# VH-VL binders against Rhythmically expressed gene 2 protein (Reg-2), part 17

Target 1, 260 residues: Rhythmically expressed gene 2 protein (Reg-2), of Drosophila melanogaster (Fruit fly) (q94915)
Amino acid sequence: MRSLSRFRLITFDVTNTLLQFRTTPGKQYGEIGALFGARCDNNELAKNFKANWYKMNRDYPNFGRDTNPQMEWQQWWRKLIAGTFAESGAAIPDEKLHNFSNHLIELYKTSICWQPCNGSVELLQQLRKELKPEKCKLGVIANFDPRLPTLLQNTKLDQYLDFAINSYEVQAEKPDPQIFQKAMEKSGLKNLKPEECLHIGDGPTTDYLAAKELGWHSALVHEKSYAYLVKKYGEDIDRDHVFPSLYDFHKKISDGAVVW
Short names: E, the ipSAE of ESMFold2; O, the ipSAE of OpenDDE; V2, 0.75 times the mean of E and O plus 0.25 times the DockQ between their complexes.

## First folded at step 6 (VH-VL; framework fv_bexmarilimab)

Design d4 (from s56 with heavy chain S106T; at its last look DockQ between E and O 0.75; V2 from the best seeds 0.81)
Fold by ESMFold2, look of step 6:
Structure d4 (fold): chain C 260 residues (1-260), chain A 123 residues (1-123), chain B 108 residues (1-108)
Amino acid sequence: as target 1 above (260 residues)
Amino acid sequence: QVTLKESGPTLVKPTQTLTLTCSFSGFSLDTSGVGIGWIRQPPGKALEWLAHIYWDDDKRYSPSLKSRLTISKDTSKNQVVLTMTNMDPVDTATYYCARVQTYDSTGYFLDYWGQGTLVTVSS
Amino acid sequence: EIVLTQSPGTLSLSPGERATLSCTASQSVSSRYLHWYQQKPGKAPKLLIYYASSRQSGVPSRFSGSGSGTDYTLTISSLQPEDFATYYCQQYGSSPFTFGQGTKLEIK
């Protein structure tokens, strides 16, 4: 782990970096919908979940935090869920919407809906053994609602982390430099320089390029090839800092094959 | 390869209605996060956003021109149409269509532009 | 309405020099809504920088964007002959989605 010794702060994205869904939202929504009498085709639910994700982020950014007037994040999700089912052919009756939506909201803060990504637990375990908090702070920076701390606890990742920042609470989202600046502040480290910070995530723009522009070092964990990523996002993506998974990243840093 | 091309009349008389068509290829308007915008530029002057339409048929218009603008899409033809009523000589400009794109579902930008079409309004 | 004021209006420089173009917003704009475009005479605008600092594919590394809130900057570290053009900033967060008035970068 010598290649990481220069870093005083290492931060991670959550979704598709440390944690992933156990099943698609289409399948999970379909199962819960059936239990509550709102039966829809799983493929329609998946399609309309994605469509409503885009609509809600366009119209009510940051889970409603950055909306005028501000929208409560639970209301944000209720609106997304209602639209997803209505567009899929089984609108949730108004009198049931709150309870139905709350059940999904609660489920998605648990290990019923989430599991660790390949290699994430093993990497965090080794980092905590070799890079104690006195030497290096480990944190999370996520575009996420306030369920984040509970999710990390329920998936047992909180034990490896010194802090977690969610975009709703701090009113700033990746790729906005402010959320990375707040992570540096939250670390509590004196005289922390950007060159001493590493951010690891799956978003080419929101994680990798955003952190790199601030002078941080950055690692991109992504299923697409380096050639695909460079063609789409440009030469600022360094071939030596793109990895198919955290498992591959962990192997490469253990072999001493990563240079910053 | 993403391409966009504007078509419509190049000369319009005052009070007439301008109808412009944006024909595009290399992408689909039924993809979440995609849209088409219209921007104009009077000769020698700055760019002015007019309107856009998203994949979900959400439409936005410049507030100062809203009463004069209509935007619509035909996804099967890969076309977006802008109509502007009651044309006046001050509306003489090059009119561009451009693809509205996002990488984070929240922040949008105009990544590919058509060549533009000059529309002159004179008697 | 958010007004974007670009300065200077015209910037006269020689190839090899460093250009710094300013875009000041009348109200705070999140960086994910702030973009830069390059336009050469008789041509359509071309996206240069999106999200304030991210280079569009194919844009040379001599171009960089920075800033947040109300103050944004486009920098060209070593001017090439093809860089002499008009540059526009744009905010795409609050309707009407406004452009700056442009900075014309011309050969001295």
Scores: ipSAE 0.745, ipTM 0.881, lowest interface PAE 1.2, mean pLDDT 92
Fold by OpenDDE, look of step 6:
Structure d4 (fold): chain C 260 residues (1-260), chain A 123 residues (1-123), chain B 108 residues (1-108)
Amino acid sequence: as target 1 above (260 residues)
Amino acid sequence: QVTLKESGPTLVKPTQTLTLTCSFSGFSLDTSGVGIGWIRQPPGKALEWLAHIYWDDDKRYSPSLKSRLTISKDTSKNQVVLTMTNMDPVDTATYYCARVQTYDSTGYFLDYWGQGTLVTVSS
Amino acid sequence: EIVLTQSPGTLSLSPGERATLSCTASQSVSSRYLHWYQQKPGKAPKLLIYYASSRQSGVPSRFSGSGSGTDYTLTISSLQPEDFATYYCQQYGSSPFTFGQGTKLEIK
């Protein structure tokens, strides 16, 4: 992985980059809903979860942090959960909503709901083996709520990371430059330059373009073809820096096939 | 191929109600993260946002024009309708509909526009 | 409301020259809410830059956007004949979702 030796800071997104859901939120919600007597179709839950995700991010950005007045992140998820089930024909009674939503909120802090993405653990292991902390810091930059540290601990990814930045705590979410700046500061590295930083994520705009536009190097981990990505998001996506998985990224880096 | 087209009267009398229809293709308003917005532009002047409607039927209006505006959607017909009451000559403008879009669940923008329709308010 | 002020009102340049257009917000606007549009005479606006610095598909590389907070900039590195148009910045973060008054880029 000689091509990575030029970097002093390497950061990762979390969702669909380092970690992914073991099951879809719809299925997971369905299983838990059934325990609480709220039965509905998993496909409906999936559909309505997605819709409420967009709705909640639209109306209450950054898990409520960017709302005026501010909404607590627990309340943010509670509202999302309530809406998801209500729209799926299984409205949760108000007297049960708090306990029900808290159960889901806590569950998603654990490895029950999350699994490593293909190649994520192996890549982190290899990076820690080859890159010394005094030379290169490994970190996380994620649009995430305050549960991020606990999740990283529960999935044992924290052992490879020097720090983790979540958008809620820093009060800025990707693609805002501020969250990337916070990561640079958190690294503790003196005289760190943008061109010495690499960000790896699955978000074409929030991860790849965001980092690139700040002068960082960037790698996009995405299942879609390069042609699709360029057509949708623009020609600033470099074909050589798009990978279907971290496993593939790792292989190409190891083979010396990636040029920065 | 995403396309939008505005239709409606091109001449309206003062105090009358304007009804414009935006017909679109190449996408569905059932898709989460999508909406339709209306923007107008008086001749030789800047753009002014009027209103938009999201996939979930959430509606946003310009505060200064809210009392005069109504927006609705018919997803099955791929149409969005904007009504504006009590028209005045000052409301003479080219009216555009546009797709409201977001990437990665962040900010929204207007990525595709109709050709616009000139509406003249005159007695 | 957030007022976006563009400067200059009119910019007269020749093909091949560098153009720098400014958009200043009355209050801080996140980059994810700031966009640029190009409008040619008699045509509808066209999305040029979204999220302050991301080029829309099909937009030439000579166009670039930058900035944060209250100050944003659109740059055209080397003007082509087809670039002469009116450019608008817009914020889509707070209602009303306002446009700047526009900068007209005209041929010298």
Scores: ipSAE 0.914, ipTM 0.950, lowest interface PAE 0.5, mean pLDDT 96
ESMFold2 (binder alone), look of step 6: mean pLDDT 93; pTM 0.946

Design d5 (from s56 with light chain F97Y; at its last look DockQ between E and O 0.85; V2 from the best seeds 0.82)
Fold by ESMFold2, look of step 6:
Structure d5 (fold): chain C 260 residues (1-260), chain A 123 residues (1-123), chain B 108 residues (1-108)
Amino acid sequence: as target 1 above (260 residues)
Amino acid sequence: QVTLKESGPTLVKPTQTLTLTCSFSGFSLDTSGVGIGWIRQPPGKALEWLAHIYWDDDKRYSPSLKSRLTISKDTSKNQVVLTMTNMDPVDTATYYCARVQTYDSSGYFLDYWGQGTLVTVSS
Amino acid sequence: EIVLTQSPGTLSLSPGERATLSCTASQSVSSRYLHWYQQKPGKAPKLLIYYASSRQSGVPSRFSGSGSGTDYTLTISSLQPEDFATYYCQQYGSSPYTFGQGTKLEIK
C-alpha cells in the first residue's frame, strides 16, 4: 500500500468506522426489556435513546469522567437506560433495574450487539500484513468507556491493533487535540510528526476536521453524500478524502488512487 | 433557511418587567441538541450571555441575573420568551436570540443569530 | 467564572496583511467549548469558528483558529476590506458562559 508509506501511525475510530451495532438500540433494548417485564414500542425506545444520549453527554460529559464529582461509567449507562425506558412509558421495577441495566451493559461488550463495518476486517488484515509494527503502528482513538479493549477482543479486532485509546481512561475526548496527542504518546514512536499520522473516522467534526487541524492527514468514512457533508459541516472537507465505507477506502488505496 | 427574530417593547421604564419573544423558523426546538439562547450587548460594550433553554426544557441562567430572568418555550409556535424583572438604565442594550447547536452532543455554540432589538430603559 | 482576555484591544492593519488575535482564558477551557464570532458595526454577531478551529459553513479559508487550554488564536492570513470588524471569543463550557471583551480590527 504505497499511498500509505509516509505514515508511521494510522488510527481508527470504532463506532460506525470499524464496528457497528447489529441491530438498533431501540430493537435491542425492546427485546431485553420484554425479557425483564418491560414492554415498550421499539420506535419510542429508539427516539428516547437518542434523546438520552444527548442529555447524558450534555450533563455528564465523557461518560461521567469529566464531571465533578466524577461519575462511574457504569452508573452513567444505568442512568441513560433508566431514562430511556421511563420516557418510553415502560416501568422497570426498581428491584430489577440494576440487573436489567447491568445485563445490557455486559451484552454491549460482545459480538451479539456489534459487528464489523463493511470492509473493516479486510483493511486491517492487509494493513497488518503489509505495514508491520516496526514500520507503522495501528491504533484506535475512540470516545468510549473502558469496555473498549474487551469489545475489540470479543470482535477479534485486537489482533490487528497495537493500542487503543478510550476517552474515559485518558480524560480527553475528540475533537479535543489532547486525545490525539495522547495517542501519539501511546504509540511509543520517537520524533513522530503530525504529517506522518493518519486518522480514519466517521465523525466530520470529531474525527476528520479535528485531526486535520493538528496537521495529521485524515479520511472520512460516511454514508451521506459529499454535498450534504459540505452543506452541514463546511467546505474544509476534501472531496478526495471522503469515502462511503472502509471497503471503498481500501479499494482506492489499493488502486493507488488516493493522494495525501 | 434558519431565521430568528426578536420582538418586544423598545422602551421600558425603570422597575418594569421586560418581556422579549424570539420567533424562529427553519428548525424545530424538539430536535435533540438544539436550543435558544439570549445574549445582550450594551452600546459600545461586549456581548453578555443571559440565558438559554434546550429542547428538553433544561434551562440555564447567568448567575448574576438569575433572580431576574425567566425563560420558556412554546414549541408549537416556534417561540422562546425571556422575561427580565426590575429593569434599570444599566440594562439598556441590544438583545439577541440565537440558536444553540452541537455536533458532538456535548460542545454547544451559537450558530445563527437574530438581528437584535435595542431596549432602552429610561424614565 | 472564566474570564476571557483578548489582545490586542485594537489592531490596525492594511488589506493583504496577516492578523493575529489572541484570546487567553483565566483557566483551562476544552477546545470544544471555545468559539469565535465576527461582528460588523450595526449588525448581529456571526459565528466564524466553533470548537476552536472548525470553520462555520461559508467562512473563507483565510480565517483559521488554533489553541488549547488557556491560549487560543484567530488568524486571518490575508486581510480583505470586509474583514475589518470586531472579533469575540466565547467559552460555552462553564457558567456563566463568557465572551472576551473583543478585538477591533481596523484599517490602518
Scores: ipSAE 0.721, ipTM 0.869, lowest interface PAE 1.3, mean pLDDT 92
Fold by OpenDDE, look of step 6:
Structure d5 (fold): chain C 260 residues (1-260), chain A 123 residues (1-123), chain B 108 residues (1-108)
Amino acid sequence: as target 1 above (260 residues)
Amino acid sequence: QVTLKESGPTLVKPTQTLTLTCSFSGFSLDTSGVGIGWIRQPPGKALEWLAHIYWDDDKRYSPSLKSRLTISKDTSKNQVVLTMTNMDPVDTATYYCARVQTYDSSGYFLDYWGQGTLVTVSS
Amino acid sequence: EIVLTQSPGTLSLSPGERATLSCTASQSVSSRYLHWYQQKPGKAPKLLIYYASSRQSGVPSRFSGSGSGTDYTLTISSLQPEDFATYYCQQYGSSPYTFGQGTKLEIK
């Protein structure tokens, strides 16, 4: 991984980059809903979860942090959960909503709901083996709520990371340059330059383009073809920096096939 | 291929109601993260956002024009309708519909526009 | 409401020159809400830059966007004949979702 020796800071996104859901939120919600007597179709839950995800991000950005007045992140999820089930024909009674939503909120802090993405653990292990902390910091930059540290701990990814930035705590979410700046500061590295930083994520705009436009190096981990990505998001996506998985990224880096 | 097209009367009398239809193709308003917006532009002037409707039927209106505006969608027909009441000559403008889009659950923007339709309010 | 002020109102340049267009917001706007549009005479606006600095598909590399907070900039590194148009910035973060008054880029 000689090509990575030029970097002093390497950061990762979390969702669908380092970690992914073991099951779809629809299925997970369905299972938990059944325990609470709220039975509905898993496909409906999946559909409505997605819709409410977009809705909540639209109306209450950054898990409520950017709302005026501010919404607590627990309330943000409670509202999302309530809407998801209500729209799926299984409205949760108000007297049960708090306990029900809290159960889900807590559950998603654990490894029950999350698993490593293909190649994520192996890559982090290899990076820590080859890159010493005094030379290169490994960190996380994620649009995430305050549960991020606990999740990283519960999934044992924290052992490889020097720091983790979540958008809620820093009050800025990707692609806002501020969250990347916060990561640079959190690294503790003096005289760190953007060109000495590499960000790896699955978001074409929030991760890849966001980092690149700040002068960072960037790698996009995405299942879609390069042609599709360029057509949709623009020609600033570099073919050589798109990978189907972190496993593939790791292989190409190891083979010396990636040029920055 | 994403396309949008505005249709409706090009001449309206003062105090009458304007009804414009946006017909679109190449995408569905059932898709999360998309919407249709209306923007107008008086001759030789800047652009003004009027309203938009999201896939989930959430509607947003310009506060100054809210009392006069109504937006609705027919997803099955790929159409969005905007009505504006009590038209005045000052409302003479080219009216555009556009797709409201978001990437990675971030901000929204207008990525595709119709050609626009000039609406003249005159007695 | 958030007022976007563009400067200059008119910019007269020749092909091949560098163009710098400014958009100043009355209050802080996140980059994810700031966009640029190009409009040619008699045509509908066209999305040029989204999220302050991301080029829309099909937009030439000579166009670039930058900025944060209250100050945003659109730059055209080397003007082509087809670039002479009116450019608008827009914020889509807070209602009403306002446009700037526009900068007209004309041939000197």
Scores: ipSAE 0.912, ipTM 0.951, lowest interface PAE 0.6, mean pLDDT 96
ESMFold2 (binder alone), look of step 6: mean pLDDT 93; pTM 0.947

Design d6 (from s56 with light chain S53Y; at its last look DockQ between E and O 0.87; V2 from the best seeds 0.82)
Fold by ESMFold2, look of step 6:
Parts: structure tokens; C-alpha cells; sequence
Structure d6 (fold): chain C 260 residues (1-260), chain A 123 residues (1-123), chain B 108 residues (1-108)
């Protein structure tokens, strides 16, 4: 891990970086919905989940934390779930909505709904073995609600991490520079310079460009080609810091093929 | 390739209703996170946001002009229509439509603009 | 209403010089809602910087955005002839969504 020796702080996003859904929300919502008598087509649920994700983030940013007045994050999810099912042809009765939404909320903090992304566990294991906490802190920066610590524990990733911050609790979300600054503070490292920080994530704007703008180094884990990414997100994406997966990132780091 | 073009009358009399159409191509207004906004610019003056409409038919209007504005979309024709009632000479401006876009589902910006159409309201 | 005040109103510089354009908001604006546009006479505005710092595709690296809260800055590190235009900042977070009054960058 010589290519990483310059870093005193390495942070990761969680969704589609360290962890991914085992099945699509459309399929998972469909199966649980049938249990509660709310039968909907999985493709409609997937479409309307995405639509409601956009609506809720537009109207109630940061899971309701960044609204005035603040919305509790559980209510935020209940509203998203209710809208997703209602728009898909089977509204959840109001008297059942609280219990139904809580069941989904609890399920989505477990390994029933989440699995590691390709190469994530192997990379974290190697980093924790070779980079002692007194030399390098490992953390998570996620646009996420307060379930994040429990999710990391239930998927066994917490053992490799020194801290995890979620956007809801810190009242800041990516790509806002503030959440990265809070991660530097949370690390507890003295005289930490941005150039000594690496952020690894799948979001071209929310992870890669946001961290790079603060003077951090960043790596982008993304399925799309470099040409596609530059065309859509601009020329500030460095071809040498884009990887198809954490498995590829790990291999390139181990081969000494990455220069910062 | 994303393109937008404004069409409608270039000369309007005071008190008349202005109807402008934004015709676009290269994207769909059915896509979550996408919208069309209207912005105007009086000659030699700053830009002023008027209204926008999102993919889910959510509509926002400038509060000072809300009583005069109506925005609607026809997704099958790739068109968005803005109407502005009770036109006055002070409303003389170039009117632009622009695509509303987001990369994080929360922060929106205007990434592609039409060429604009100058609407003159005779005194 | 969030008022965006741009300073200076007009900036006269020569090619090769560094331009610094200020945008001050009457209330705090999250960087993800703060954007910069360039407009040349007779042309539509063109997005330069979104989310305060991110260059739109095709925008040269001499353009950069900085700042946070109420104070944002657009910097052009080495002016080219094509950069002489009017620049607007915009907040798109709180209705009414507002633009600054513009900074006109003129050749000296």
C-alpha cells in the first residue's frame, strides 16, 4: 500500500462504494408489500421509488434535517414509502403505514438488504492490517440517515473503520464542503492538511469533485467509462483516478500503478 | 444533443396575455430530476427567474409574478408553455427557457438555455 | 428573498490578467445551490460553474469558483479575449430564485 502512505485520512462513501443493495428496491418493496397486503408491480415500484427519492430530496433535503422545521428521518422515509406504493397502484392504509414503514426501515439496516460491493471487504481488511490507526484514520462520509452505524455493524464493516459520519446527524450533506470538513474534525488528527486526505466514492459530483475541490485527493469508483464521465461531468475528472470497482482500485494500488 | 428554442409573439399590446412555447430535444421531461425553467432579461438589465416546471408536474412561480403566470407541459410534444397575463411595457424583455438539471437530486441548476426571444410590449 | 450583490459592477482588465468577481448573498446559501453563468452580448447565458465549484463540461480550467455561506467568488486566472462578458451568480435554493445584478468584465 505504498501509494497510500501519504494519506493520514482515507474516507469512503457507503452506497455503491462499500455496500450495495442485494436486490433492487422495487423487488424488495414488492415482496414486503405483498406480506402487508399492498401488492404492486415491481417495475412500477422501482420507477416510483426513484421518482419519490427525487421528490423527497427536492422538497425535504437531507432526510428532512435541512428543512424548516426539521422533519424526523423516519417520517421522511414513511412519506417516501407511502408515495411509492400509492403511485404504484396499492396505497398503504393510514392505520398500517407506521408499522409497514418501520418494518422496511429496520430491514434496510441489515445484511438482508445489503451486501458488500466487489472488493470492498478485501480492501478494508488490507488497509486495517497495513495502516495502523495512529498513522492513518479510516472513515465513512455518507449522505445517510442515523441507521448508518447499525448498518456498518450488521454488515461487519465497522471493525475496519475508525468513524462514520452521516449527513443527517451532522446537518450537512455531500457535495457541500462542510461534511468533508466535519470528517477532518472527527478524525481527531492534528495539523491535518487536505492533501493528506483521500476520499473514495461512486458519485462524480458528490464524492469525487466535491473532495477534489477542497484540495483532497479522490478516487472515483464508477461503472461508466472515463469518456462518458468527462462528457457529462467535465474535464476535472482525472483518468488515472477512475476505477470500475474497489477490486480494481485495490489491484492498481497494490501494483504501484496509481500516482497522486 | 440538448437543444431548446422559444417561440411566440415578438410584439404584444399592454393588457394582453403573452403565450410562449419552449420546444426542446435531446432529453425527456419524463426523467426524474429534470425540468424546464423560464427566465427573462429586460434590455440592459439582469436576469430574472419567472417559473419552472419539473418532471412530476410540480410548478414554482416567482412570488411577485405568481398571479400573472401559468406554466404547463406537454411531454408527448416535448413542449413547455408559459403564459403571462396583463402585459405592461415594463415586461419588455428577452425570454429564455432553460433545462433544469440536478446531479444530487437536491441542488438544481440551468445547464442548457434556448437562444431567447425578445418580446416587446408597446406603450 | 435572498439578494445576491455582485462586486464590482464593472471590471476593466487586460488579457492575461487575473479577474476576481464577488457574489455576496443576503443570507447563507449552501454551495450546492450557488451557480455562475457567463453571458456575451446578444447571446443566451451559459452555465460555467455549478454547485459553487464544479466546472460545466467544456469550461476551461482558468475558471474557478470558491467561497461558502454568504460570500462566493469566481476567478479567471489568466484572461483570454473571449472571457470579456457579463457574469451572473445565481442561487437556486430558496424561492424566489435570484440572480445577482451581474459583473461586466471589459477589456481595458
Amino acid sequence: as target 1 above (260 residues)
Amino acid sequence: QVTLKESGPTLVKPTQTLTLTCSFSGFSLDTSGVGIGWIRQPPGKALEWLAHIYWDDDKRYSPSLKSRLTISKDTSKNQVVLTMTNMDPVDTATYYCARVQTYDSSGYFLDYWGQGTLVTVSS
Amino acid sequence: EIVLTQSPGTLSLSPGERATLSCTASQSVSSRYLHWYQQKPGKAPKLLIYYAYSRQSGVPSRFSGSGSGTDYTLTISSLQPEDFATYYCQQYGSSPFTFGQGTKLEIK
Scores: ipSAE 0.706, ipTM 0.868, lowest interface PAE 1.6, mean pLDDT 91
Fold by OpenDDE, look of step 6:
Structure d6 (fold): chain C 260 residues (1-260), chain A 123 residues (1-123), chain B 108 residues (1-108)
Amino acid sequence: as target 1 above (260 residues)
Amino acid sequence: QVTLKESGPTLVKPTQTLTLTCSFSGFSLDTSGVGIGWIRQPPGKALEWLAHIYWDDDKRYSPSLKSRLTISKDTSKNQVVLTMTNMDPVDTATYYCARVQTYDSSGYFLDYWGQGTLVTVSS
Amino acid sequence: EIVLTQSPGTLSLSPGERATLSCTASQSVSSRYLHWYQQKPGKAPKLLIYYAYSRQSGVPSRFSGSGSGTDYTLTISSLQPEDFATYYCQQYGSSPFTFGQGTKLEIK
């Protein structure tokens, strides 16, 4: 992992980078819905969850933080959940919505809903062994609500990380350079330069291009082919910095096959 | 291959209603995060956003023109229709439809455009 | 509404030269809402840069975007003959989703 010795700050995205859902939100919602008497088709729930995710991000960006007036992040999720079930033919009664949505909100803070991505834990373990905290900080930069610290604790990933930045609390959402700047500040490192920073994530625009355009180094963890990614997002994606998983990233780094 | 094409009358009389159709291919308006927008450009002038419609049938209008504009979609036909009432010679412009797109649930932009259709308002 | 002011109105340069185009917003605009378009005479606009910094697929590397807050810049490192066109910035953050008045890049 000699190629990483040049970095003083290494940060990760969370969703689909360090952690992934154990089951799809549609299936998870379906299971919980059934417990509350709201039975829906899991595929419909999945479809409508995705749609409401886009809708909510469109209308109330950053989990409501960037809305004027501001929407509380719990209300943001409540609205998403309500819409998802309503559009799936099982509208939740208003008198039950609060308790129902709170149950889901709390559930997604736990390891019940989340599991490590392939190679994430092993990579973090190895990084902590090889990189001294005084020389290199490990952190998280995620478009996430205030539950992020609790989630990282519940999944035991916090033990490897020096800090975690969520977009809601810093009031900036990727790809906005401000959230990356906040991470640099949070690192506490003196005279830290962008070229001394590496960001690893699954978002072609919010993680990879965002970091790269800020002058950071960047690695993209994504299942799609390089050809697909370049075609869709542009030629600024470096083939040598695209990896199918953190496991593969770790292997390539260990083999000395990655050049920055 | 993404394509968009505007169709409708190229000549409209004052006070009449303009109806334009955007026909597109290479994508579906059932896809979350996708929409169709309308932009116009008077001859020799800058671009002006008019309206757009999202996949979920949410509609946005220019506030100054809202009372005159109506946008609708037919997903099965891959068409979006824009109507503008009470046309005036000042509304003479090239009208474009474009795909409204977002990546990673971030901001929206117009990534593909039709060739545009010149609409002249004259008595 | 957010007013985008582009400068200069007209920029006269020769092939091979560096072009710098400015877009100033009347209020702060997040980078994820700021985009650049290229329009050639008689043609529809073409997306050039999205999210202030990201080149659209097929856009040459000589094009780059920068800036933050109220000030954004489009740079063409070495002008090619096909780059002479009108360039527009746009914000897609707040309704109405306004365009700048454009900068015409013409051959000297």
Scores: ipSAE 0.913, ipTM 0.950, lowest interface PAE 0.5, mean pLDDT 96
ESMFold2 (binder alone), look of step 6: mean pLDDT 93; pTM 0.946

